# VHH binders against q9xw16: the designs that were tried, part 3

Target 1, 132 residues: q9xw16; the task's number for its first letter is 1
Amino acid sequence: MSGWNAYIDTMTAAAPSIKRCAIVGAADGSVWARTEADNVFKASEEELKTFVALFNDVTQVPAKGADIEGVHYVVPRTEESLIFGKKENTGFFAVKTKSAVLIAVYEGPNEVAAQVRKAVESMQTYLNNAGY
Key: E = the ipSAE of ESMFold2; O = the ipSAE of OpenDDE; V2 = 0.75 times the mean of E and O plus 0.25 times the DockQ between their complexes.

## First folded at step 13 (VHH; framework vhh_7pa5_2)

Design t13 (at its last look DockQ between E and O 0.34; V2 from the best seeds 0.00; counts 0 for: pae E 7.0 > 2)
Fold by OpenDDE, look of step 13:
Structure t13 (fold): chain B 132 residues (1-132), chain A 126 residues (1-126)
Amino acid sequence: as target 1 above (132 residues)
Amino acid sequence: QVQLVESGGGMVQPGGSLRLSCAASGFTFSSYAMSWVRRAPGKGPEWVSRISGSGGSTSYADSVEGRFTISRDNAKNTLYLQMNSLKPEDTALYYCAKDSGPPPAPPLPGSYFDYWGQGTQVTVSS
């Protein structure tokens, strides 16, 4: 197991609505850790490479959406280091750190989104503070 | 058996300096990244600094960047933390921790580490 698995566990524990999540390299989309077993994060390396590149210009992402795990999401919100995608009762938050992208896919009503965001942003802050 | 024994803590005035040491045994020291973690009263553990097995890579929490320096002597199986310009908010019990995860993951407090020492108390007060 990768040491990054602990970060996956931390995020999933912080927000029960998170179904799948991954930590990938911001530069190339390489997978550092992902949820497995019953909740396998299934995005391919190629897809993730494309996904992390979205952070190069987040302003364009709302117009075209974002794809994760073969699913197309509408992107209602972007920030410099954040992409929020939504599809029906599912969504994702992706946040960028200095060297990584954290992706959390969640299921549930709109009300759960705040907790998911808090979880990934908390981790983002921790990693940035640690220089990652 | 793995053992980590911290030392070098104490009480200093703000602006003072301390150098912590951690004597490691029971494992191939140079094969593992090591970290310093601290816990202030009433707060959760806070990661402070990390150094790779070889010592070629170091990282610091923003709160200590520029003031603390982590180093290691693999020949002596010892980890160090030079703490300069100490602040009251640096007051904590400081732990030496063996990284259980492969690089490049930074350490997480708690179960992420295989082993922690007993800690050494650092008190920064006027």
Scores: ipSAE 0.066, ipTM 0.465, lowest interface PAE 2.0, mean pLDDT 89
Fold by ESMFold2, look of step 13:
Structure t13 (fold): chain B 132 residues (1-132), chain A 126 residues (1-126)
Amino acid sequence: as target 1 above (132 residues)
Amino acid sequence: QVQLVESGGGMVQPGGSLRLSCAASGFTFSSYAMSWVRRAPGKGPEWVSRISGSGGSTSYADSVEGRFTISRDNAKNTLYLQMNSLKPEDTALYYCAKDSGPPPAPPLPGSYFDYWGQGTQVTVSS
């Protein structure tokens, strides 16, 4: 059994506006865990491979945006290990750790974005502390 | 049913050594990579080391590289961690974990996992 699903549950509990999320390998986008059932995270392997490669140079991402689950987001903000995407009343935060990329897709007004960012950054710190 | 049982923890002085063991059963041990993970009091889990199923490839967290050595005995279904030059910051509950594909997740605070042992306590203090 995989313990990564508990991390999915922790992120969704920390920020209820997160509707879908995943933990994927930073090198190749392979899915370690994701939301399932009625909230399945539906990104393809090909899309995730392209997505995690954005962290190779985050400074180029705002110019081109990012695609997740077949949805194109404008990217108003990046940091060395963080990409923030927006589309209408939805958005995502993605953070990179040593071995993984954490992706959280949320729905709601701008006020919930801070909660989502806090949830993914807290998990990023936790995993980095664990050597991941 | 998969079982992982850690042992060999204890109290030691700084600079001392301990050897941890993890007895594995309920799966083909030699087919899977294994990891050690630790959790200091009041802290989140920290991955320590990984060894491939054959034992031919090892890796270590920066904080322990050069001091800790992971090994395995596939005939005895046992994983080991030799810990030398122990420091107070090495004080933690140490777990072994089965790696079935992606790296095994560290335990969440207050969480229990069937593929993680109960842990063995290592305490390093003067």
Scores: ipSAE 0.015, ipTM 0.336, lowest interface PAE 7.0, mean pLDDT 82
ESMFold2 (binder alone), look of step 13: mean pLDDT 79; pTM 0.788

## First folded at step 14 (VHH; framework vhh_4orz_3)

Design t14 (at its last look DockQ between E and O 0.13; V2 from the best seeds 0.00; counts 0 for: pae E 8.6 > 2, unsure alone 64.4 < 65, placed apart)
Fold by OpenDDE, look of step 14:
Structure t14 (fold): chain B 132 residues (1-132), chain A 125 residues (1-125)
Amino acid sequence: as target 1 above (132 residues)
Amino acid sequence: EVQLVESGGGLVQAGGSLRLFCAASGFTFSSYAMAWLRQAPGKRREWVARISSGGSTDYADSVEDRFTISRDNAKNTVSLQMNSLKPEDTAIYFCAKDSGPPPAPPLPGSYFDYWGQGTQVTVSS
């Protein structure tokens, strides 16, 4: 198992509504770890490369939306290191660290979004403090 | 056997500068990221600066623009230039070796596999 798998497990344990998640390189979208088995994160390397590049100018993302795993999400707003999207009863949170992008795709009512955000932002803080 | 030996610590007045030095042995130095950690009395050990095997640098917010980490892979050394020192920088400073592949840092606990005995840095007001 990759050492990064432990981070995947930590995030999914913190927010049960997370269905799939991944940790990827911020520079190139390379996959460091992802959910597998029954909940495989299916984004391609090419798609992830495009996705992580959104963080170069987050101000344009709400107008265009974001695609993950071939699904288009509406992006209500962005922050410097945060992109989140919604589609019906699903959504995603993506946060950028110094070296990585953490992506969590969730399913459930709107109320579960807060827990998902907290999980990925907590991990973001931890990794930043660790120099990652 | 992994060995890390720190040097360069001492007493300095606020606004002054110090340069810490770390000599590494017992592993393939150029293959691992290195870091400086520090621990003040009664406080948790905290990350200060990191340098990847390829030379990419990262800094804690509290020291950014004041501290500079560098490495010499030919000599198996890592250094920390500390400028504009403040009393709150007072701590024991440790040179630390990254765990290497996989690149993920450990979850809560030690961030690095090995560190030295440390060098004392005291900044007086």
Scores: ipSAE 0.085, ipTM 0.491, lowest interface PAE 1.5, mean pLDDT 89
Fold by ESMFold2, look of step 14:
Structure t14 (fold): chain B 132 residues (1-132), chain A 125 residues (1-125)
Amino acid sequence: as target 1 above (132 residues)
Amino acid sequence: EVQLVESGGGLVQAGGSLRLFCAASGFTFSSYAMAWLRQAPGKRREWVARISSGGSTDYADSVEDRFTISRDNAKNTVSLQMNSLKPEDTAIYFCAKDSGPPPAPPLPGSYFDYWGQGTQVTVSS
């Protein structure tokens, strides 16, 4: 449905290096919105359920890494509501809000990673303040 | 099995007050936004009020300043306090579970995936 698509547009506009992103339910990984068309965020429902469960104990994640869209990322460290991963010239940032997990997959050097993190954390703050 | 059971409806005089209750079961209540909708005779169902999982509230223009939505996560209940009732508030009121949190601005559309049977509110003039 349509309401969450504006949030996808806001994040991709704020950080053009984001190639794919999604907003998913924190409890079950259900997709509320994602990039579509030529840059479809293609994670299965089962993969997303496993991924959001990582936030149940983020301390275990660096030892295991994380899988998104069938790609395995190394996770150097985590924060209570933030997981980020690296693979070659790509990476992701994922943040948890009260009700959702925001996932942004980007391409580019470390210089763009800061822009991506800022975009997802700004949206995290906005959604948390709005009760989401 | 998701169940939503509305109660507290009835006949009330214009200018009066009424409090509606919704008992929820079969899902993790504290994780979802909840809403009240209503349907008057001959009209489409309209959104009335919404409360996020975190307690933030939003209201339709027609009821702002008169209605208050609240939730009790310990009892799995949503309430709607309705003050200064008008005959135009006459409707069947439905409690609904939001399929996901709406945007902070006015909702462009809702994906309510479950509703109760409703409770009738009649406001006499």
Scores: ipSAE 0.007, ipTM 0.117, lowest interface PAE 8.6, mean pLDDT 81
ESMFold2 (binder alone), look of step 14: mean pLDDT 78; pTM 0.786

## First folded at step 15 (VHH; framework vhh_7pa5_2)

Design t15 (at its last look DockQ between E and O 0.62; V2 from the best seeds 0.00; counts 0 for: pae E 10.0 > 2, SAP .697 > .668)
Fold by ESMFold2, look of step 15:
Structure t15 (fold): chain B 132 residues (1-132), chain A 126 residues (1-126)
Amino acid sequence: as target 1 above (132 residues)
Amino acid sequence: QVQLVESGGGMVQPGGSLRLSCAASGFTFSSYAMSWVRRAPGKGPEWVSRISGSGGDTYYADSVKGRFTISRDNAKNTLYLQMNSLKPEDTALYYCAKDSGPPPLPPLPGSYFDYWGQGTQVTVSS
């Protein structure tokens, strides 16, 4: 049991609407852990490198949108360390910590989005406080 | 062999203070980050605080920020936790742990530490 896989399990347990998620390096998009097996997170290295670079200036992201797993999402707004995207009945939340970006892809109506955001932001806070 | 021995626990009133110590041996103490981890009755381990090998960087769980201070004396191979403004919620068995996960991996309670001591009990009466 790798240490980072336990963080994946914690987030998916906290918000069951999360269908896929990953923890990737903030500098380079390298995958530290991701959902596997039945719900594999299928983002390429090139896609993840581009994605984490969005956090270099989050204010530019709403004009561009974001791509994850080959899917283009509309990004309605951002916050300093938070990007979220929407497409039809799916969406994602991504948050940046000191060393990592946490990405959670969910399915469901708008009302489950708050649950997903709470799960990733709780983990963001925990990792930042732990120095990561 | 690596050995960690905690001491300084005891019973204290709410609002009181205790200072925990952890004597380390069997490894180059100054080369490793160290953590305090606690286990409350009937609960799993909870990470409390971490300090870098040099002592230059310290980190705290939200529940203890402003009340607890981690420190180390590398000349004496000793880790400390000063606990002030203690609350009943702080009641737990406190362990020091050698924090040896490969960087940049963060610690998780119990599953990422190489070695734990036997623990020292802290009880804060309600």
Scores: ipSAE 0.006, ipTM 0.138, lowest interface PAE 10.0, mean pLDDT 82
Fold by OpenDDE, look of step 15:
Structure t15 (fold): chain B 132 residues (1-132), chain A 126 residues (1-126)
Amino acid sequence: as target 1 above (132 residues)
Amino acid sequence: QVQLVESGGGMVQPGGSLRLSCAASGFTFSSYAMSWVRRAPGKGPEWVSRISGSGGDTYYADSVKGRFTISRDNAKNTLYLQMNSLKPEDTALYYCAKDSGPPPLPPLPGSYFDYWGQGTQVTVSS
């Protein structure tokens, strides 16, 4: 796709537990970059539009959960620019920047979550500092 | 064709100042965000600063915040980088970079913009 793939590679390299990853537009859920091939991120545009809209009111997300790639995740809690979900031995972290939403889907025990979060939040910080 | 020509580099002592310029042509300058990227010896590219097309928004790497100021004159198709309180670690080849089309791409180390100049050398040494 675009040069944004480099950011995908950076996040996946930082957290090997990330199985699929995407960078999408915060306004409309348009895909800027995503993991491909065997680890293709499969969320539809319509689904992503709905997902990024969750950030308009994150306080309501724990009550209803979040759907990614047709999978429903329980959302224990949210922060202003952070939504994370869990399902069995899988989960996701989604962080919002000025213009984008970074989504990382991971597999593994609860212990891997910290590394995944760090990876996406590091990218979040970088992009925010760069005005994206 | 897109052309970016950097100037203003040189050698200065630590604590000194330089002002870089970048003359842009071949595209609607005001329609694109512009960035400065630098490459130090033995290192990959490092994003330094970015400015929106209108000039209303500016952004800086942590390493240069408070010391560098990015600006632009859209009437002159020129990008600037005022560098104050320069440090030896600021020594690098500095590139003017045109932000990629929608969505714009900020560079990570080792990543590239769609267009950038030949660079101007900045050397900070006592």
Scores: ipSAE 0.016, ipTM 0.306, lowest interface PAE 6.9, mean pLDDT 89
ESMFold2 (binder alone), look of step 15: mean pLDDT 80; pTM 0.808

## First folded at step 16 (VHH; framework vhh_7pa5_2)

Design t16 (at its last look DockQ between E and O 0.09; V2 from the best seeds 0.00; counts 0 for: pae E 7.6 > 2, SAP .685 > .668, placed apart)
Fold by ESMFold2, look of step 16:
Structure t16 (fold): chain B 132 residues (1-132), chain A 126 residues (1-126)
Amino acid sequence: as target 1 above (132 residues)
Amino acid sequence: QVQLVESGGGMVQPGGSLRLSCAASGFTFSSYAMSWVRRAPGKGPEWVSRISGSGGDTYYADSVKGRFTISRDNAKNTLYLQMNSLKPEDTALYYCAKDSGPPPAPPLPGSYFDYWGQGTQVTVSS
């Protein structure tokens, strides 16, 4: 892993409630970078392929929910390039850029969700502006 | 551990040429893509060029396309950058970097690559 690790560090520093995150290819879910070691982002390649395909039609996701890391989340809302999932005291935000999907899994009450969303959307904007 | 040592920099007039070298050790060189990155005075790092582990695929920033050529010699664990038609804007400290992952990431402001050398200075002026 090289270069993309800095993006992982930037997201986790911007929102400390993020416990695990990844940057994956939007076309196939291949992992470009992820949190490692004691906080490994543990989704399989097949799960990630299914997950990124949700962005092909986000309007159908709230009815079905979403699975990541073997955990099923209810999806209370989506936007064209954003999926928010929630389960108990945990949740995720995922955003799509032209080439990638950024996934951040967090812990904490609803009040920390805004920090997590801001962190992933800031990176989404940066990557889109850089042609990714 | 991983060691990357750049050389071949120097002072040259506009329109001139230089050839940079990067000697690599401490890892299986042919298994990794390699990049050249530069840092101009007062600027953050700028990605310049990338070459696949086998040497079969090369990529260039728009600012250097047609003027710079990246190459590698896997038998000698050495990366090269041939720099032609140099401009004052090419003045920078040039680093080689060990690259991993599908596409190279764009530089973040104030970020650093995971593994890179100490750099070699290129100065383009009269």
Scores: ipSAE 0.014, ipTM 0.325, lowest interface PAE 7.6, mean pLDDT 82
Fold by OpenDDE, look of step 16:
Structure t16 (fold): chain B 132 residues (1-132), chain A 126 residues (1-126)
Amino acid sequence: as target 1 above (132 residues)
Amino acid sequence: QVQLVESGGGMVQPGGSLRLSCAASGFTFSSYAMSWVRRAPGKGPEWVSRISGSGGDTYYADSVKGRFTISRDNAKNTLYLQMNSLKPEDTALYYCAKDSGPPPAPPLPGSYFDYWGQGTQVTVSS
């Protein structure tokens, strides 16, 4: 009746600027759910494995940047469970839960970033409270 | 086959209490975390509470913290949800749900839960 796709839908509904979104395993980058069809999240398994590993030491990420869907993003800042990237009028928010990484790629002016962040962090809190 | 059968629902006044039960069969009950999920009219599913296979760890949605208590009896293959201080917004169909793997393994890709029951209706109204 329900799966991780429902959580994707919840995030995308909360922030219309989100173009693509994924929920992946924090340990290995395995895809639990992602946007599909016209908004397919295109990151490869190998790429996601590398990406989730960034959370092992977020302090180094701003110097290196981050790659999602073959696109290199500048990472202005990080937090313990948050990686934020930007490229022109696009960006991403990635947050880590106990067992998952939520990734939201968005398009739009910088003003939309706050709404995107709120959407993924709200889901982060929800999942953490649920033990995930 | 996996079977989950919820019971204990009903109609209560605000501030009232209910105790839901879920009878599980078709799998090693104690090996899997279990959850309660609810669906209110016109809304999507909402996770309510989770309990580890052993019962040692419990989790609650913010909306029910302090009011609901999840528990399990592994000898009876039964999951429980004690619901106190019920509110109208708690009105929903409540489902028992089986996690896809034993703790602490994450759910299988594509699914939050492997199985849900048919649900038991909880109506909170004056």
Scores: ipSAE 0.042, ipTM 0.375, lowest interface PAE 3.1, mean pLDDT 89
ESMFold2 (binder alone), look of step 16: mean pLDDT 81; pTM 0.815

## First folded at step 17 (VHH; framework vhh_7pa5_2)

Design t17 (at its last look DockQ between E and O 0.11; V2 from the best seeds 0.00; counts 0 for: pae E 10.1 > 2, placed apart)
Fold by OpenDDE, look of step 17:
Structure t17 (fold): chain B 132 residues (1-132), chain A 121 residues (1-121)
Amino acid sequence: as target 1 above (132 residues)
Amino acid sequence: QVQLVESGGGMVQPGGSLRLSCAASGFTFSSYAMSWVRRAPGKGPEWVSRISGSGGDTYYADSVKGRFTISRDNAKNTLYLQMNSLKPEDTALYYCAKDSPPLPGSYFDYWGQGTQVTVSS
């Protein structure tokens, strides 16, 4: 039993608007865990490698946006360890830990975004404290 | 085959202490960091503590800092969690989990069946 899957379940339970979710390696975008079945996270490792590299210079991301699962998102702003994007009634939150990037793709009105952010940041805190 | 078997759980009053053990087999124990994770009823898993393979580095969740101590005996392939000043909110099923350094992608690749800790007056 992969413990990382439990953390995927934790995030999705905390924010029901999360449609798909993944935990990936910050260095190379390798998938550690992801939602599966009807809500499979579909980003390729090549795409994820590019995505996690965005955290090397987050200041440039708003100018060019970000791609996840073949979808291009507008990125209004970034923080050192946070990238979030929007597209119509969808969006994503990505947070970086010492060793990982947590990605949550959500669907719904803007009001649900706060809950999604809280879910991924809570997990970020856990992992950081654990040295991950 | 990797096996993790937790023990030492039980029922204690608030302020009490318990010492959990995790017997590990099926892998080179000292080569892997180990963690404790707990799950309370109706809640998701909560990371509790982690210790490096050598035991030189330890990490704790804020909720347990100063009260819990993680340790290991690599000669006995055993992980420990000393829990002092227990609170009702510590009530949970406690799991030991195997990390998978240095390769990414399989951290926490094995969990035990868990041992129940109940803190109640």
Scores: ipSAE 0.018, ipTM 0.279, lowest interface PAE 6.9, mean pLDDT 89
Fold by ESMFold2, look of step 17:
Structure t17 (fold): chain B 132 residues (1-132), chain A 121 residues (1-121)
Amino acid sequence: as target 1 above (132 residues)
Amino acid sequence: QVQLVESGGGMVQPGGSLRLSCAASGFTFSSYAMSWVRRAPGKGPEWVSRISGSGGDTYYADSVKGRFTISRDNAKNTLYLQMNSLKPEDTALYYCAKDSPPLPGSYFDYWGQGTQVTVSS
């Protein structure tokens, strides 16, 4: 009975290597939905506010890296609406829509990274087309 | 606590117009997108329109494009829906919703009690 939680389920089904993910407001980092229970996405509101602000200028992010869930990731590359973070055998993809940032934290080799990116970009496209 | 109160509904003939209002409180209104959602008899919620927090971007379901206009007044914490050229198929209970998603069957986190719009001869 949560419309935004259905989007979480859709992304995790599309890319099972996603361990945790969230949909947060692009303006303020407020959590619209997240993985729960055994896979709780645990980023604080303050951390998320800082994180979504990275999309104000993604070109500066590779120099700083990014923090999510108290973990610091190196950011090998960004695109206008995408940040890819990496730490050891884990990583994240974050994509921005008009109103939201989708964050997916995954574990696994490079092959699963492409699957994760595809899942979040598909949802990004869907939400953008719906005006979110 | 978040509170949304809709008003402005009523009975009109086909081709008529109504303006719905939604008074919002309990959150920083200008920071959140808002939607209008409607429930026709025997149907689940149907997303109608969405407006960004600033009011700069608006979105409409295909069934209402060109006839309905969503707007907001962030100084008064009020969301509006101007409905023109109303048709019998627009008959529904209309709700305003905070952060509503477009997926079918999804519930809305916060919405009001609704205001009835009835379009009939």
Scores: ipSAE 0.006, ipTM 0.153, lowest interface PAE 10.1, mean pLDDT 82
ESMFold2 (binder alone), look of step 17: mean pLDDT 82; pTM 0.821

## First folded at step 18 (VHH; framework vhh_7pa5_2)

Design t18 (at its last look DockQ between E and O 0.25; V2 from the best seeds 0.00; counts 0 for: pae E 10.7 > 2)
Fold by ESMFold2, look of step 18:
Structure t18 (fold): chain B 132 residues (1-132), chain A 122 residues (1-122)
Amino acid sequence: as target 1 above (132 residues)
Amino acid sequence: QVQLVESGGGMVQPGGSLRLSCAASGFTFSSYAMSWVRRAPGKGPEWVSRISGSGGDTYYADSVKGRFTISRDNAKNTLYLQMNSLKPEDTALYYCARPPAPPLPGSYFDYWGQGTQVTVSS
């Protein structure tokens, strides 16, 4: 049992529209924790390695989009440590900390996206302050 | 498999020093904060110290501040605890542990070793 799962629970409680999420290593995309059971986060290690590398130059990401769990998302915007992806009535926010990338996949209209972003960025700040 | 192996415990007189080591394997050591936890006879676990994955941030329980120093060598996958000015109340089984840092309420260590005994007695 991983103590990182408590952070998964914290994010999903803060924004119930998050359906799946994960904490992965920023260097290699290895999974530290993820949602399990009915809402398992299913991205492959190869996909996650490619995904975390997008943070090496976020300015290139809007032109090519991003893939997570075999789903291709358009990326309307990025920031230095944040990638936002959209597909239909779903989307994701991903943020980079010192050592990790937090990924939250949500469902719902654009109105819930702000809550999801806030939940993930709050955890980003928390982990950065703790040295992660 | 994650493995943590403590060493360096022993018997010392009050005022003495010991240096504990914890050899880590089976995970990306530099990506995790690490902690020392101790269990005194008849007591539950007590958190002692924590160090960030990079080693740049350290935290200590009030009972050990100024006497204990946590450090790590990420090239050797090893965590250390330098214990100076030891007191009889420091007598305990000392574990290195991998927890989330800082712990959220209800968090517990996900991996720990078998521990190394430290006994401070005349």
Scores: ipSAE 0.005, ipTM 0.144, lowest interface PAE 10.7, mean pLDDT 83
Fold by OpenDDE, look of step 18:
Structure t18 (fold): chain B 132 residues (1-132), chain A 122 residues (1-122)
Amino acid sequence: as target 1 above (132 residues)
Amino acid sequence: QVQLVESGGGMVQPGGSLRLSCAASGFTFSSYAMSWVRRAPGKGPEWVSRISGSGGDTYYADSVKGRFTISRDNAKNTLYLQMNSLKPEDTALYYCARPPAPPLPGSYFDYWGQGTQVTVSS
C-alpha cells in the first residue's frame, strides 16, 4: 500500500487544482492510497464501495449523480472507464483501470478540469500498461 | 529477511540476447507478483516488466514489448527475464523488485539486490 503513495504524489503534482486524491480497489473500494495531512481524502469505505460499483453500469450515473466524501456531484456524462462530476467550483474525475479506481477531487474554475483529467488519465494509462 | 539476487547480465552487441535471473528468498515467492526494473546512469528508474504470482499474467513496458519475456519458476523461487533484440538504449542496471507495483519515473521503488549490469554496445 505504501508504494501506491508515490502515485498519489505524482497525480497531485501534475495538477495543482487537485485537492484530494485516492487510489482504491475497483472490486471493493478498498483504499490503497490517499492524500493525507491537510488534504485528507475522507470518503468512507462504504461510500467508496458504492462509488466503484458505479462503473458496472456507467450509463445510469448521469441520472443519479455520484457521491464522494459526503458531497453529491452532478455527472454530466460518463465514459466506459471515466466518471466525472461537478458541484459549483469543485469537481472530481474518476478513472478505472484493470484493478483500481483513481479519484481526484479538484477545486477551481471549469478551465482547470482539463488538466485534472489529463493527470488521472495519464496515470490510468501507465497503470493499465503495467497490468493494474 | 527478503532477499533478491540478480544475475545474468553482461556485455552484448546490438541485436544480441541475454537472460537474467533473480533468486528470491525470505518470503513466499509464489504469493507475490514480481517486476523487473532498470536504471541507466543519470536516469531515473524505469519499470520493465511484471508477472503475476502464478505466472499467468505478464506485462511489459512499451519500450520492451515484443523483445523481452518475463517468466518465473515458483518451485525454484526464481524470476527470469529473457531479453532479445537488445538495443543500446537497453543498457542499464537491472533489478528484480518487490512489491510488484510499477515504479513511477524518478521515484523510489523497493528491491533487495545489487542488480545486474546489462551493456549493449557495438
Scores: ipSAE 0.021, ipTM 0.312, lowest interface PAE 4.9, mean pLDDT 88
ESMFold2 (binder alone), look of step 18: mean pLDDT 84; pTM 0.843

